# VHH binders against Flagellar brake protein YcgR (ycgR), part 96

Target 1, 263 residues: Flagellar brake protein YcgR (ycgR), of Thauera aminoaromatica (c4kar8)
Amino acid sequence: MAELSTPSPASPAPLDGGRGDELEKFTLRGARQILQLLQDLITHRGLITAHTGGGHSFMTAVLKVDEERGRVVLDPSPDPQANRRALAAPRLTCVTQLDGIRIQFPLVGLGEGQDKGRPALFAPLPAEMLRLQRREFYRLQVPLAHELSCLLKAEDLARKPVEVSARVIDIGAGGVAVVVPTGAAEFVIGGTLPACRLALPDGEPIELDLEVRNLNRQTQRNGTEQLRVGLRFAALPRAADTRIQRYIFKTERALNAKARGGL
Below, E stands for the ipSAE of ESMFold2; O stands for the ipSAE of OpenDDE; V2 stands for 0.75 times the mean of E and O plus 0.25 times the DockQ between their complexes.

## First folded at step 9 (VHH)

Design K22 (framework vhh_7pa5_2; at its last look DockQ between E and O 0.50; V2 from the best seeds 0.00; counts 0 for: pae E 3.4 > 2)
Fold by ESMFold2, look of step 9:
Structure K22 (fold): chain B 263 residues (1-263), chain A 120 residues (1-120)
Amino acid sequence: as target 1 above (263 residues)
Amino acid sequence: QVQLVESGGGMVQPGGSLRLSCAASGFTFSSYAMSWVRRAPGKGPEWVSTISPLGGSTSYADSVKGRFTISRDNAKNTLYLQMNSLKPEDTALYYCARDLDYWESTFDIWGQGTQVTVSS
């Protein structure tokens, strides 16, 4: 997976910190790795969006890593209110990109001061940094015309096996989101659904194990209730991964062609 | 195509004011710290002031503190130096410089300079 220039002009928003299991395998915790990545941000002059909570953020940059003191040094905002919010926040969530790779890291214990007579914000080095390729955070919204489905092998309330055909509404490298009628099966966050079958257009369904990550009840305009189920792929064979990536790529190309030529 | 072009210099009496501008092109201006450096007649270069990439941090040489103000407009790719209470000793050719390392200052790109003369 080659690095790409980001096409989007939009400000990067933090990824959900929830349980974090889906993202854990992309999390760097080694001190030397973290120092090197911060130094790379300095060298490439990465602009960082620092989120302070409550929907507030400000632009900053890593100006320096002070290895002797174990600190990162940030460019303060020219807006004093942004600086006050940052200093009051229990943590900053910093988001940026480096050569098309998404970088996200927390800073805690932010303080203000001077270094060589120059004002700056200081924080201890982050204990972790998230480093993601585009494919690891991208989710394709599945066109309705594709009618993509996933057969879920679940249990009802009485723990009896049931099979539920669920419509796939989005798909990415790490999982899918599906919708089912409310009451079709009992889902538990953290629960595993073994031997489910994901139907892709290009061959036989893929057999895979899914883990329930989130549940959202929805009431549609006509009064029909449905459940949105966020599912993570458990260990995914390389061949299955390849088919999923091919579906995403082919569908993106088709959508781009439609956008260029009109719908 | 990387270029820095200074302007706004001129002759002024002691106690007067001038505003210098530096127009930047050919690079991502907001990614770099910027500095003003001056060279008085018969002297070597003297650092005047530095501003951080996003403008939240500024610093000044002792000789100009309280009289000069550095600023930047990243939307217009322009660096400024407001000079007040000018003294004959401020007479110099003023250069805009791109700084690769905000703290250690490593200047890789310079303008041609704009002359400031404070006399009479």
Scores: ipSAE 0.340, ipTM 0.767, lowest interface PAE 3.4, mean pLDDT 85
Fold by OpenDDE, look of step 9:
Structure K22 (fold): chain B 263 residues (1-263), chain A 120 residues (1-120)
Amino acid sequence: as target 1 above (263 residues)
Amino acid sequence: QVQLVESGGGMVQPGGSLRLSCAASGFTFSSYAMSWVRRAPGKGPEWVSTISPLGGSTSYADSVKGRFTISRDNAKNTLYLQMNSLKPEDTALYYCARDLDYWESTFDIWGQGTQVTVSS
């Protein structure tokens, strides 16, 4: 009777050590710090986008931090379907902003209930909370296969309006980096490009204003010069932010799955 | 300027219905829980109902439960109170209030109120 050695659960593949290390610097793990940050979210009345997976999200807020029970209390969605999805999700990824700092934290073990007769969602306190300053926003390298593009409304050397379709090479909550052919338009650092259109795979392009933050000339292997333009989202509508975040999370998940040999 | 303006009050017969509205301005409406509080003649303030910032959670006083419905339209910065099966005891000045704490019902901003009179 050969004892079938139950294969030891594969140790979660080390998060790619370099990027993980950088994020660690911005990750709060202390219970007191986490509680304080959650309380700050309450105090500042920060709305949270909770991602449930599968491209779904809903808006919520921290209504209460219950230190005694070690739980966070969230505002349910007015959409019952969103709540069902949230409850079915193994993990919520909560994203918000406080004082210009992006905050991200996971919630696991979401449940519904009542406190003092009021319906609410409950989750254990997060084990970690990520605080990213604008300059430190994680940028997802966009897979080439996604063919993300941004239609830039810019000016040429003659200050004539031109539209340039730019490939998005990286995207984050704070902006995008795009590549354009050299000479396609004139970009000025600090300049605003109004009414640009960011094309995401999940729907209609997002109209947004972009601020030029950096310019880098790059020479391709084939000798062709390209201009890499770093662009900040100047005024991102909440709905657009949600879509961008959703795309980033979805893509990251897919990339991680692929890296793990699952795809 | 932060402001709440109630409307929709009036006189109605017992068993009738009214819908109150509260227009909010000067703050991010969707970030705050909102409440209705009423004051009947000769009585102290009575909490009526509260709704969470996003509207996913509502609560009611026992006296109005099953008859009143609180709702909000965050796009319109408006709070509502649908009042059905009104009773003479519901006669009061109804106030809209911004709630600083959804659980503790701490109010910092009030409207001027709208009068509801239920009389035969």
Scores: ipSAE 0.802, ipTM 0.918, lowest interface PAE 0.6, mean pLDDT 89
ESMFold2 (binder alone), look of step 9: mean pLDDT 89; pTM 0.888

Design K4 (from K1 with S31T E104D; framework vhh_7pa5_2; at its last look DockQ between E and O 0.31; V2 from the best seeds 0.00; counts 0 for: pae E 2.1 > 2)
Fold by OpenDDE, look of step 11:
Structure K4 (fold): chain B 263 residues (1-263), chain A 121 residues (1-121)
Amino acid sequence: as target 1 above (263 residues)
Amino acid sequence: QVQLVESGGGMVQPGGSLRLSCAASGFTFSTYAMSWVRRAPGKGPEWVSTISPLGGSTSYADSVKGRFTISRDNAKNTLYLQMNSLKPEDTALYYCARDLDYWDSGTFDIWGQGTQVTVSS
């Protein structure tokens, strides 16, 4: 009985460096953008193929982004040999996918260590990250200081209309993620919340329809339960889209300036 | 449906050993950090241990460090807790939990029903 060696899935060929100009459009070099994308990898639990050279790779994940120390924390391989190769490599080429978008970034200066008894691989933050998608799908993590909120028109368990003021935690061209207290309302994936109001800092709230796309119940360390709701803009007026884009752009710029020591 | 099912609990004498298992279903197990949390009678929940998605990193509460070992088999969607040198104070209901934040440990969104561990002479 010949054991059919299932062909090892061909490692995706490294993107040939040839089309340099087109890749620049998709290359993130801003400190804040990089931090955000790394955080997105954490949030979306993206597994990373880390290439060490010589045809070797291992699977890893971003465990934490340590902004204070300017480092990324990676999940070590359960294979000690893979970790040794990684540490010996002058450069790691990390490849992953988020929402169908290929992401590639280099890590240089990999080291092993522990933090609070937790073993991990540590590397300085990448200088650049390649994201093969148009900026239009980027979700901005909303600074707490902005106090963005969305008034959700939902129903309770008794199907009684309720209004819930939700904190916006991230925003993009396609939608928002919000946090609501557990039990504040009943949400159904695929359900529409009509005539909601998104409050931006620059003016009157935007009225819009929202579609529930994701629900995540979370228990915080303090025992508080929260519901994270992912919402898609079901119908976004052009004027509203422009305002949202402007807010995102302005906020990103400000955050980048701050990251550069300008504020 | 997302589900965690613990097993392997029981009664042991002090100094004994148990191995707990947690079977995961309904989600991509290999992408999540997993934790063990226990609740002793009359006490609040106590974090015991966490393992990273790929299993390359583990952390333990000081109370169990050196005695307990967390591990996982991603191919089997199973989390384990090897408990050695058990003490009466380890008596608790042990829960498997999906951890959304490995590094800062403590954000759990999915829990099992728990398995009872009793250490008694």
Scores: ipSAE 0.859, ipTM 0.943, lowest interface PAE 0.5, mean pLDDT 89
Fold by ESMFold2, look of step 11:
Parts: C-alpha cells; structure tokens; sequence
Structure K4 (fold): chain B 263 residues (1-263), chain A 121 residues (1-121)
C-alpha cells in the first residue's frame, strides 16, 4: 500500500495586471515608497516566490537594497537550474507577504555576479510594487513629535459652522482618528464633514471629505475630557492617497529603525 | 527558546577531514544567514564562512578557501562545515552563529557553545 503524501502549499500565483483600474489603487510607484517597502521585506525577513514563467518558480529573499547603484540584491537558488531559468527569463514576478499583506513586483534585467566575494543575483529597482492588504487597513500610531493635525469643518451645539483643529492620533489608508476637546463641536455618526484639511509634515494640507464612523469620550490623567473621533476618507483622490501612504511608510520605517537601534 | 548546538569536532591528523554540524531550533532557520566563527586558544574570534538564508551564496575567509565548504539543509534546520586538508592552525573552538545581515554587517546575535577541533600528529 502506497503512502499518500500531504499536499504541499501551492506557490502563490502572480496577480493578473489586466485589471489595471482594480489594482492601480494598490500600486506604489514612488521611489521612496518602493525603497521603504523593500527595506521592510529585509527587516521582516520575507521569503519571496520568484516566478520565471512556464509554471517555474524558486524561493529567494532580498539581501540588500543598494540605493547608490539603484539595484536590489537577491539570494540565488542553491539549485543551478533555477538560477539559469531566472537569468534567462525576460522578467521575474516576485510574490511575497508582509504581515498578511500581499506584495508583488516585477524585476527586469536580472544578472548574476558577486560583491565582496559573495555571489548574488542583481536587478534594477522595480518601477512599481503592488501592496494588497488582507484585512482592515493598518493604522499607524502618529508620533507626538509630528504634530499632525486635521482642520474639521463641523457644527457646534447651536448648529453653527465651526472649524476645529484636531490632533491626529492614528492614520491609515482609509481614515484617521483625531481628538478634540469635549464640546468643541457636535459629531453625528454617519455625518459628512466636507472640505476638511489634513496637514502632513512635508507638504501642503490635503483637502478631503470625512465621514464620522465612531465617537469615544475619554478622560485624561489630568482630568481634562476629550472626544476621540474616527473618520473615514470619502472619495480620496489618488494623489492624496499616495501622499498619505508615503507618510505612513516613512514613519513606520523610522519607528522600526529606532526600535532596532535603541533597546 | 532560540538555540544553536554544534557537534562533530574531534582530534584529527594534519591533512585529515572533519564535518561539523549545527542544529538550530526556536526560530525560522531559513530566513537567517548563518556563519562559522572559530577561536584559537588565547586569541580573538576569527570569521570562517557565511552562507545566505536560502543557501545560494557562500563566502569564506582566505585562510580556508578551497579546503572548507559551508552548506545548510533548511528542511532539517542544520548548518554544516566540511573541513578538508586540515592544518594545525585550524585548531580552535568552532561556533555557529546567526547572522542578522548577510550582505553588509556580519552582526551575530546568537551563538552555540562551540565544538573543539584539534589538528595534531
């Protein structure tokens, strides 16, 4: 009687780029964002499935991002046939995950060589990377030193228009959470706040419409009372989305570097 | 519990061979580069060899090139060092070490207890 083997996990298949509009909102094209994401793969030790075409693939990892030469350094396969297929392929389609987020990017111009006596595969930095989140959007806890703020156009108790400058305490691709003093304005869950202004550190404020999703009343240690307001971005333009994601990636990388360098 | 345990050391005559093993546990072995480092009596650590996480890239100190071969079996969580043409100057306590950055640093955060290699007549 033959022993049946357990099924192996299938290699992740590349996503089809033929649905460009559906995937474009998850596509990173900024050089800074791409470098940050590649560095995050190194930091989190992400294993990558590199697809060479014809149903063939091999496991690899990013060993280094070389900004000076504009290239990524990949771990070659210990299987020489896999390396030959990779070098012969017109492009590699790299697929991996980072904390449940699917990452995919193409590499073209793959070459072999060595540096410091260490063999590796080399390719120019990808021009784009796809980043698909599997669950509700990640929320970055904003460092206090950044002093991110959002100018809210709301109403007071008498239903008079008021502008409230609210401190942003977390931010994600789909929204922010802010704090305001209790009584500064009246918020209604499901209500829309048009033409609010989100101030990021390195640019002009972003004008955007916000929808109130939740309200939580808080009392601070010094006895002061504040309101935490969860806000969803409505109809976020692509350029605004790119700036927000760039801020999140840059800040997350800076926080991770501090955690590694300081105990 | 992260652990590295070396074995396979012993006494051998000049020109002989030994194969060292390092069993890894408590972490995802295949995502880390691994190194062999040796310490001769009364001397500081000397880097011997490093292998990349998936095993496709290896590097060696000049003193051991052509004689030593590093390898790994990620399915068995085991690092190896095949040592051929051994010389008296190879006498040392050999450690395996987990390398945090294959390409640039050689920063080792965990070490085994070491296995003794003695090359004498």
Amino acid sequence: as target 1 above (263 residues)
Amino acid sequence: QVQLVESGGGMVQPGGSLRLSCAASGFTFSTYAMSWVRRAPGKGPEWVSTISPLGGSTSYADSVKGRFTISRDNAKNTLYLQMNSLKPEDTALYYCARDLDYWDSGTFDIWGQGTQVTVSS
Scores: ipSAE 0.496, ipTM 0.831, lowest interface PAE 2.1, mean pLDDT 84
ESMFold2, look of step 9: ipSAE 0.409; ipTM 0.790
ESMFold2 (binder alone), look of step 9: mean pLDDT 86; pTM 0.859
OpenDDE, look of step 9: ipSAE 0.854; ipTM 0.940
ESMFold2 (binder alone), look of step 11: mean pLDDT 86; pTM 0.857

Design L11 (from A64 with D31L Y110S; framework vhh_7pa5_2; at its last look DockQ between E and O 0.19; V2 from the best seeds 0.00; counts 0 for: pae E 8.4 > 2, placed apart)
Fold by ESMFold2, look of step 9:
Structure L11 (fold): chain B 263 residues (1-263), chain A 121 residues (1-121)
Amino acid sequence: as target 1 above (263 residues)
Amino acid sequence: QVQLVESGGGMVQPGGSLRLSCAASGFTFSLYDMSWVRRAPGKGPEWVSTISDSGGSTSYADSVKGRFTISRDNAKNTLYLQMNSLKPEDTALYYCAKDFYDEWGSWFDSWGQGTQVTVSS
């Protein structure tokens, strides 16, 4: 999928998720649990997206678990370039779902070979696997009619402070994605934007710190360039988190009722 | 909750055509990019094509470009794949998949059971 990303002047976010400490309570580290979860992915023929860095990814699936040698066996991509990127990457971030639960796991030390005459990729068993329920990973796609915006406290290309009003395109428990015109501000992956203001329909704007996690350049239909900026929330006060969750649930219920014809 | 149901597969001679459909429910279809993914016998999954939420942007794997056309009807919650000039290499189970974006990038959070396409003399 991400094989179609356009080049940008900023490096994309690290593939390891960027919420590691918050997510520790959802992380499995037991060898038996990891083996069973990998086997469940095989049984259910899970479609896995493997991120190789630089905004690139390819599709794969777990072919088998080799317990004797302590490794997982994956399908290679039919695209040879994707396989070369995967083998060169210091880490793959694998993402899939099982029964509506988001599954993520890192693979390091990827190699190539054959499994029973079939081309395959090999890696040591992951030392950890992350399981997130829908609430923990869901991103609401914000309807344009809501006109949600976030006032960003950033810096321009000359590193002078600038305020940018950015349209919020999605929102979830861990952050937002916004769009801004390219050149409106300079964003650095890993950088913090302090004292930003998120405007929700139901009250005064929420003041919060945001961390830049990813950047994607986009060209609009009219040829105008914009930048999609993925932003992670800093630790939120309870009241701010509650307001965000309420907005998400209220909007999701309204959209779901419309999709079902009011059922 | 999310349900994706593919149809329109079948047996076809080389050079033939098929149109696949995917009926979507349980989510607001028009808000999500959608993809076709295929899995040939004994091979791993392969991305085929993606269409943006509005239908304004499309992309294709090199192996199908010029032969396949992805489209969508947001009023009917339906995704389509028109497949022309079919080759034996196109034989696969074809899945409709819902694209999902988060702070780590894109992945698929849902897919259907698939519809079989077989191209053989």
Scores: ipSAE 0.659, ipTM 0.899, lowest interface PAE 1.3, mean pLDDT 84
Fold by OpenDDE, look of step 9:
Formats: C-alpha cells, sequence, structure tokens
Structure L11 (fold): chain B 263 residues (1-263), chain A 121 residues (1-121)
C-alpha cells in the first residue's frame, strides 16, 4: 500500500482560518463561478491533492460536474485504504493549480458510487473555492548560505515558555517553513506563536505572530530527526510584507542568474 | 510560466524498459523537488516517485520499487524516470510534477500534459 510518503501535511486548517478577511477577496462563492472553475479543472486535467486529515492525502481529479444533482464526481484513489479514509473524513481539503493559480476548496459529504460503470467518489459542490495567485502562494527555497532564521516563541511539554532558533528553509508571502530539532518545543496545529522574530539579511528582525499550519517529522540522512514546521504569518505589517517580498524577489533573481551561468 | 514537457513514452512488452524524460522551464529547476505521477485508465492519479532538489534523496511507491529509478540533471533542467521490468499494470499516462511546500502543506503546483506508457503483450 504505497502510502503517499508525501510528508503528511497536517490537515490544512479550514479555509476559514484567521485570514478570513484577507482571503475573502480570493474566495469564490458564486455557484456559476464555482461550476466554471470545476469545469476548467476537468478541461485541464487538473491533478488534485485531497487531504483527509490526520496527515493523510490522496491524488484525485474532477471527472465530472453534475449540475442537476449539485455534485462533483472525483476519481477514487487506487489505494482502497485512502478511499476509506476519505469517506470517513468529515471534510476533504482539495488543493490544485490552474494557470499558475492555486485553487483550494473543501468537500463535505463524500460518498462512493459508480459513474458510467466506473468507481467514483461523489460530493456536493463546494460552497466556496479559494483562488490564490502565484505571488500569494509561492515559496522560495531559502539558500543555505543565507542562513535565515526565525526565533520561535513556543512552549515545551510542560508548557514552559521556550525560545527556539529555527532555520528557515522556505519563505513566501504567506509564511515560512522552518526546521527545529525534535523535542525543542511542542507545536500544535492551529496554535499561535506570538512575537516571533524573523531574521532577514536586509535589516533588523521582523517581529510577527505565527500560526502553526503544518508539522512534518523528517529523518535526515545522518539519522537525526528534525521537525519541519509550516508557519503562517498571522499578522504581517505592510512594511514587513514589503521586505519579505523584496527578499524573495531579489533572491529568486540571483538564483536564476546563477543558474544561467551569469554569476 | 512554468512548463513541464514529458517524453519517452510508448508501447512495450511486459518485462521491457522505457526511459521517460521531462523538460522543465520557467522556474529554477534545481530548487525544487520533482515527482512522477501516473494515471491509469479508469483509475485516479497515483504517485510514483519523488527526487529531491539536489537529487540526493529519492522515494518510490511500493508498486514500482526496485523497478523504477528517478533521476535528474539540473544542468539540463530535465527529470528522468527509468522504468524497468514493466508490467501491464504500469500502463498509464505519466506526468512530471513540480513539488512545492507552503503553509498549507505539500502539493504539486505544476505538471505536464503527460506521456503515455502502454505495457501490452
Amino acid sequence: as target 1 above (263 residues)
Amino acid sequence: QVQLVESGGGMVQPGGSLRLSCAASGFTFSLYDMSWVRRAPGKGPEWVSTISDSGGSTSYADSVKGRFTISRDNAKNTLYLQMNSLKPEDTALYYCAKDFYDEWGSWFDSWGQGTQVTVSS
């Protein structure tokens, strides 16, 4: 049973998480718009990752939109266990991309059946679909040489405050991924880490609140276990956003130049 | 714009071999993990293999372990999949996919049109 050894993304927080107001402008709620977007996914044979919770996911695709019945038809996983998890899940979080735009949508009320004699999954049409442009979801892999770090204000198992200096491995407009030693702190998905400090090369550290969105344990080649923590910027001042964007842009440009043999 | 173009598919007999290629453009190829995904007729997409950005780490689905080898040439912006000991159940459209990680988790943010592999006697 080839469990997608994709690092078990922690159950993506519901779309409704703390960015509710900020994400609203990127959220489609119109029935016609949703239908059109789903049709576009069909047309482009979009690969969808469906998260079932508990760090589990499977690959799927939209097969059909049944407007009459108000449902979407999805490919089942070739893994029966994944399908069972999907059917047992109260909610699927589906993520894909179309034309450089990240698309995310929830499905609830998943059922199984047949479509034209083929096994299929069925769900009511999503009530909302989130569309994020590349700039909004792009993650820059931080060069090791930059040595970006984030001071995390966290708690240990005893709920004692601890500060953990974490290496930043990727950064985007929406957050950072960091690596921490296993056991350095306790992280809870959906939890907030207040008053953290992100160190960028261009100046003083940025103080910001971070929300834990993902936890992934990784074993390094040397056998050392590390915890990868996906963190969302809970509140980012405009000035900080600008600095982050500038860093990302500058770094990407430099990396591209190097790749082209220009540096 | 990110472009991934798969090639090397075809028809082979059981036990045969194929080598797939994926030409990548529109992004810094060497900064991203890359994957192969396949979709068989009447089945949902299936993850096949992933290779790290540097090529130092690889992973495979159990169904292809020992038979398939993923590799990459970062200088050529090309991803490869060597497929040996092919079986009829390997018949699928094979996609090259770009991995990415964000605050929402790990996903494929881009993939090609796919290359057809058919294993038949």
Scores: ipSAE 0.703, ipTM 0.883, lowest interface PAE 0.7, mean pLDDT 86
ESMFold2 (binder alone), look of step 9: mean pLDDT 81; pTM 0.814
ESMFold2, look of step 11: ipSAE 0.012; ipTM 0.490
ESMFold2 (binder alone), look of step 11: mean pLDDT 82; pTM 0.819
OpenDDE, look of step 11: ipSAE 0.696; ipTM 0.881

Design L2 (from A3 with Y110H; framework vhh_7pa5_2; at its last fold request DockQ between E and O 0.19; V2 from the best seeds 0.00; counts 0 for: placed apart)
Fold by OpenDDE, fold request of step 12:
Structure L2 (fold): chain B 263 residues (1-263), chain A 121 residues (1-121)
Amino acid sequence: as target 1 above (263 residues)
Amino acid sequence: QVQLVESGGGMVQPGGSLRLSCAASGFTFSSYAMSWVRRAPGKGPEWVSTISDSGGSTSYADSVKGRFTISRDNAKNTLYLQMNSLKPEDTALYYCAKDYYDEWGSWFDHWGQGTQVTVSS
């Protein structure tokens, strides 16, 4: 009788989205801190987007923290299908904000039940919570009007070289996030895309090597599916870095001026 | 600082109409998708509608589809929700929410204090 070694439950995917060690200092693992932050979310009625995977998400909120049982109680979705997806998901990724600070935490072992006669979702307390200020990991959200794009040299499913023009949605000193049509190319996390071309408004495209750091298949609320690819600048010449920084700075200034009613 | 201020809520009879407004400040309004979210008494939050940054694309929850219309005036930094054929089940606190998309996916990085909508005979 071969003891079918029950595959050890796959460790929940890291919160870092491929940014690993950089986010560690912003990750809370203390039980007291986690409890307090969850309680704060209750107090402030935090709107939580819970991602169930596969590009699906639903709105929820923390209803209760049951410290005695070591569990968090969440509002279920009004959509039964969303709840089914949530319960079937190996992990929920919950994202919200408190006082302008982004809060993210995983929930595993989701179950359904009732709390005081009301339908509810239950999960063990999160093992960690990410508290991130935008200033700490600033990325410029690229205005659509700039039509910033990156020509990706990738491969298709057949490993045939393909060029994909991808819209840049955000840019920072260390990389870009782009959106590509689903199926346009195959991306592998940790893979390198050589000799790509980043098109900035101020001149000729910048040739650079990119490393795939994150893949996010997201179904938009309008039903459109998009693949978001997080790309790191693998080798950026100094001149290119300067141009990117200049673009970011100029754009930020313009956006801020507009926000203040100056433009 | 990002600010979202909802208005236009009130009490209305079933079948009635309301128009909600959200005044946005502290960010480039025209660069972000915006949403309405509601929370009914004794229920969790529910996504209601989203409009793209340019206003060219809209989406609705099935529960409000055909009755609600989301719109925006980027020149006025204002988001709207026209609610027609209101039902008692539409009773909720309605939040204006700023959509955000980062490496972890889509979420709301800001929302207002909400405006109360009560549909009652």
Scores: ipSAE 0.872, ipTM 0.959, lowest interface PAE 0.5, mean pLDDT 87
Fold by ESMFold2, fold request of step 12:
Structure L2 (fold): chain B 263 residues (1-263), chain A 121 residues (1-121)
Amino acid sequence: as target 1 above (263 residues)
Amino acid sequence: QVQLVESGGGMVQPGGSLRLSCAASGFTFSSYAMSWVRRAPGKGPEWVSTISDSGGSTSYADSVKGRFTISRDNAKNTLYLQMNSLKPEDTALYYCAKDYYDEWGSWFDHWGQGTQVTVSS
């Protein structure tokens, strides 16, 4: 089986990274702009990850745009199971990059056929394409030495309040990912954790509400189970946002200087 | 600026071996999983192998299991692919790709220009 992701506990990951109206300002809807961007992906020979749901994905590329029929043509997977999943999926979520810009677009109504004797996948042109600049999608990988932590106000399996100190493994403009021991608390996708405290190095902890966006169970080499919890910032105050952005900027500068000097 | 430079490709007879390298710069290499992706002539891209950020976990496409070995040297910022028992079907342009995971999905945020592997008698 062809798997794109790093080996991890099997589970489907949610694709929704935020509110739809927050993303609208980054969304292309003009037909001419969409056609041009797809053509640019053809020219660049972009490597596209196509998500079929259930944690499954495959690699593809845009082969051509059929403007007359309003269709995009994609390379099929060499794995027949991946093609079957794609054809059965209600929606194919395509993700790639062009010149450092993250590009995402949905395809619906995918079909299989031939293009000049070559097997191909076909779909109507997407009605929208999402373009995110690096600053909108970037997740800083937190250096272990920083020991960044977030105090989570959660509930145990018996629905009793529990506070969990979780190590922050990455942080971005829209949220954090943390790790906790499996069973330390009960988390539900879409659930809200009020009054959590994010500890940054440069001052008092930031009080903020977090929304659980994804959960991924992991077994470490020593047999210890961890839970990776993806958390979105809810209603982040400007002062808190400024402190987070400054931490990210300062740490990124330090990491980039080390990478340049170490190479 | 992120840069991935593949090398080690060439022409080889069936049953032969090659070792591909990918030199990484412009990012903290040890913080990211890395992948090899290949594109055969006239075909779309195919995932080949992925290695975790620490190197502790690896995975392979069924078509290469037992013949290819992915590895990394985090001190040298280098990704490797040892390719043994090569077959004509392995002929392709091989890309080094940087894995990226976010709340919107998994994807590759950068890849190199590729190195050509040609297996023919």
Scores: ipSAE 0.717, ipTM 0.917, lowest interface PAE 1.0, mean pLDDT 84
ESMFold2, look of step 9: ipSAE 0.652; ipTM 0.886
ESMFold2 (binder alone), look of step 9: mean pLDDT 81; pTM 0.809
OpenDDE, look of step 9: ipSAE 0.814; ipTM 0.931
ESMFold2, look of step 11: ipSAE 0.674; ipTM 0.902
ESMFold2 (binder alone), look of step 11: mean pLDDT 82; pTM 0.817
OpenDDE, look of step 11: ipSAE 0.744; ipTM 0.899
ESMFold2, fold request of step 12: ipSAE 0.709, 0.690; ipTM 0.914, 0.890
ESMFold2 (binder alone), fold request of step 12: mean pLDDT 82, 82, 82; pTM 0.818, 0.821, 0.820
OpenDDE, fold request of step 12: ipSAE 0.872, 0.872; ipTM 0.962, 0.960

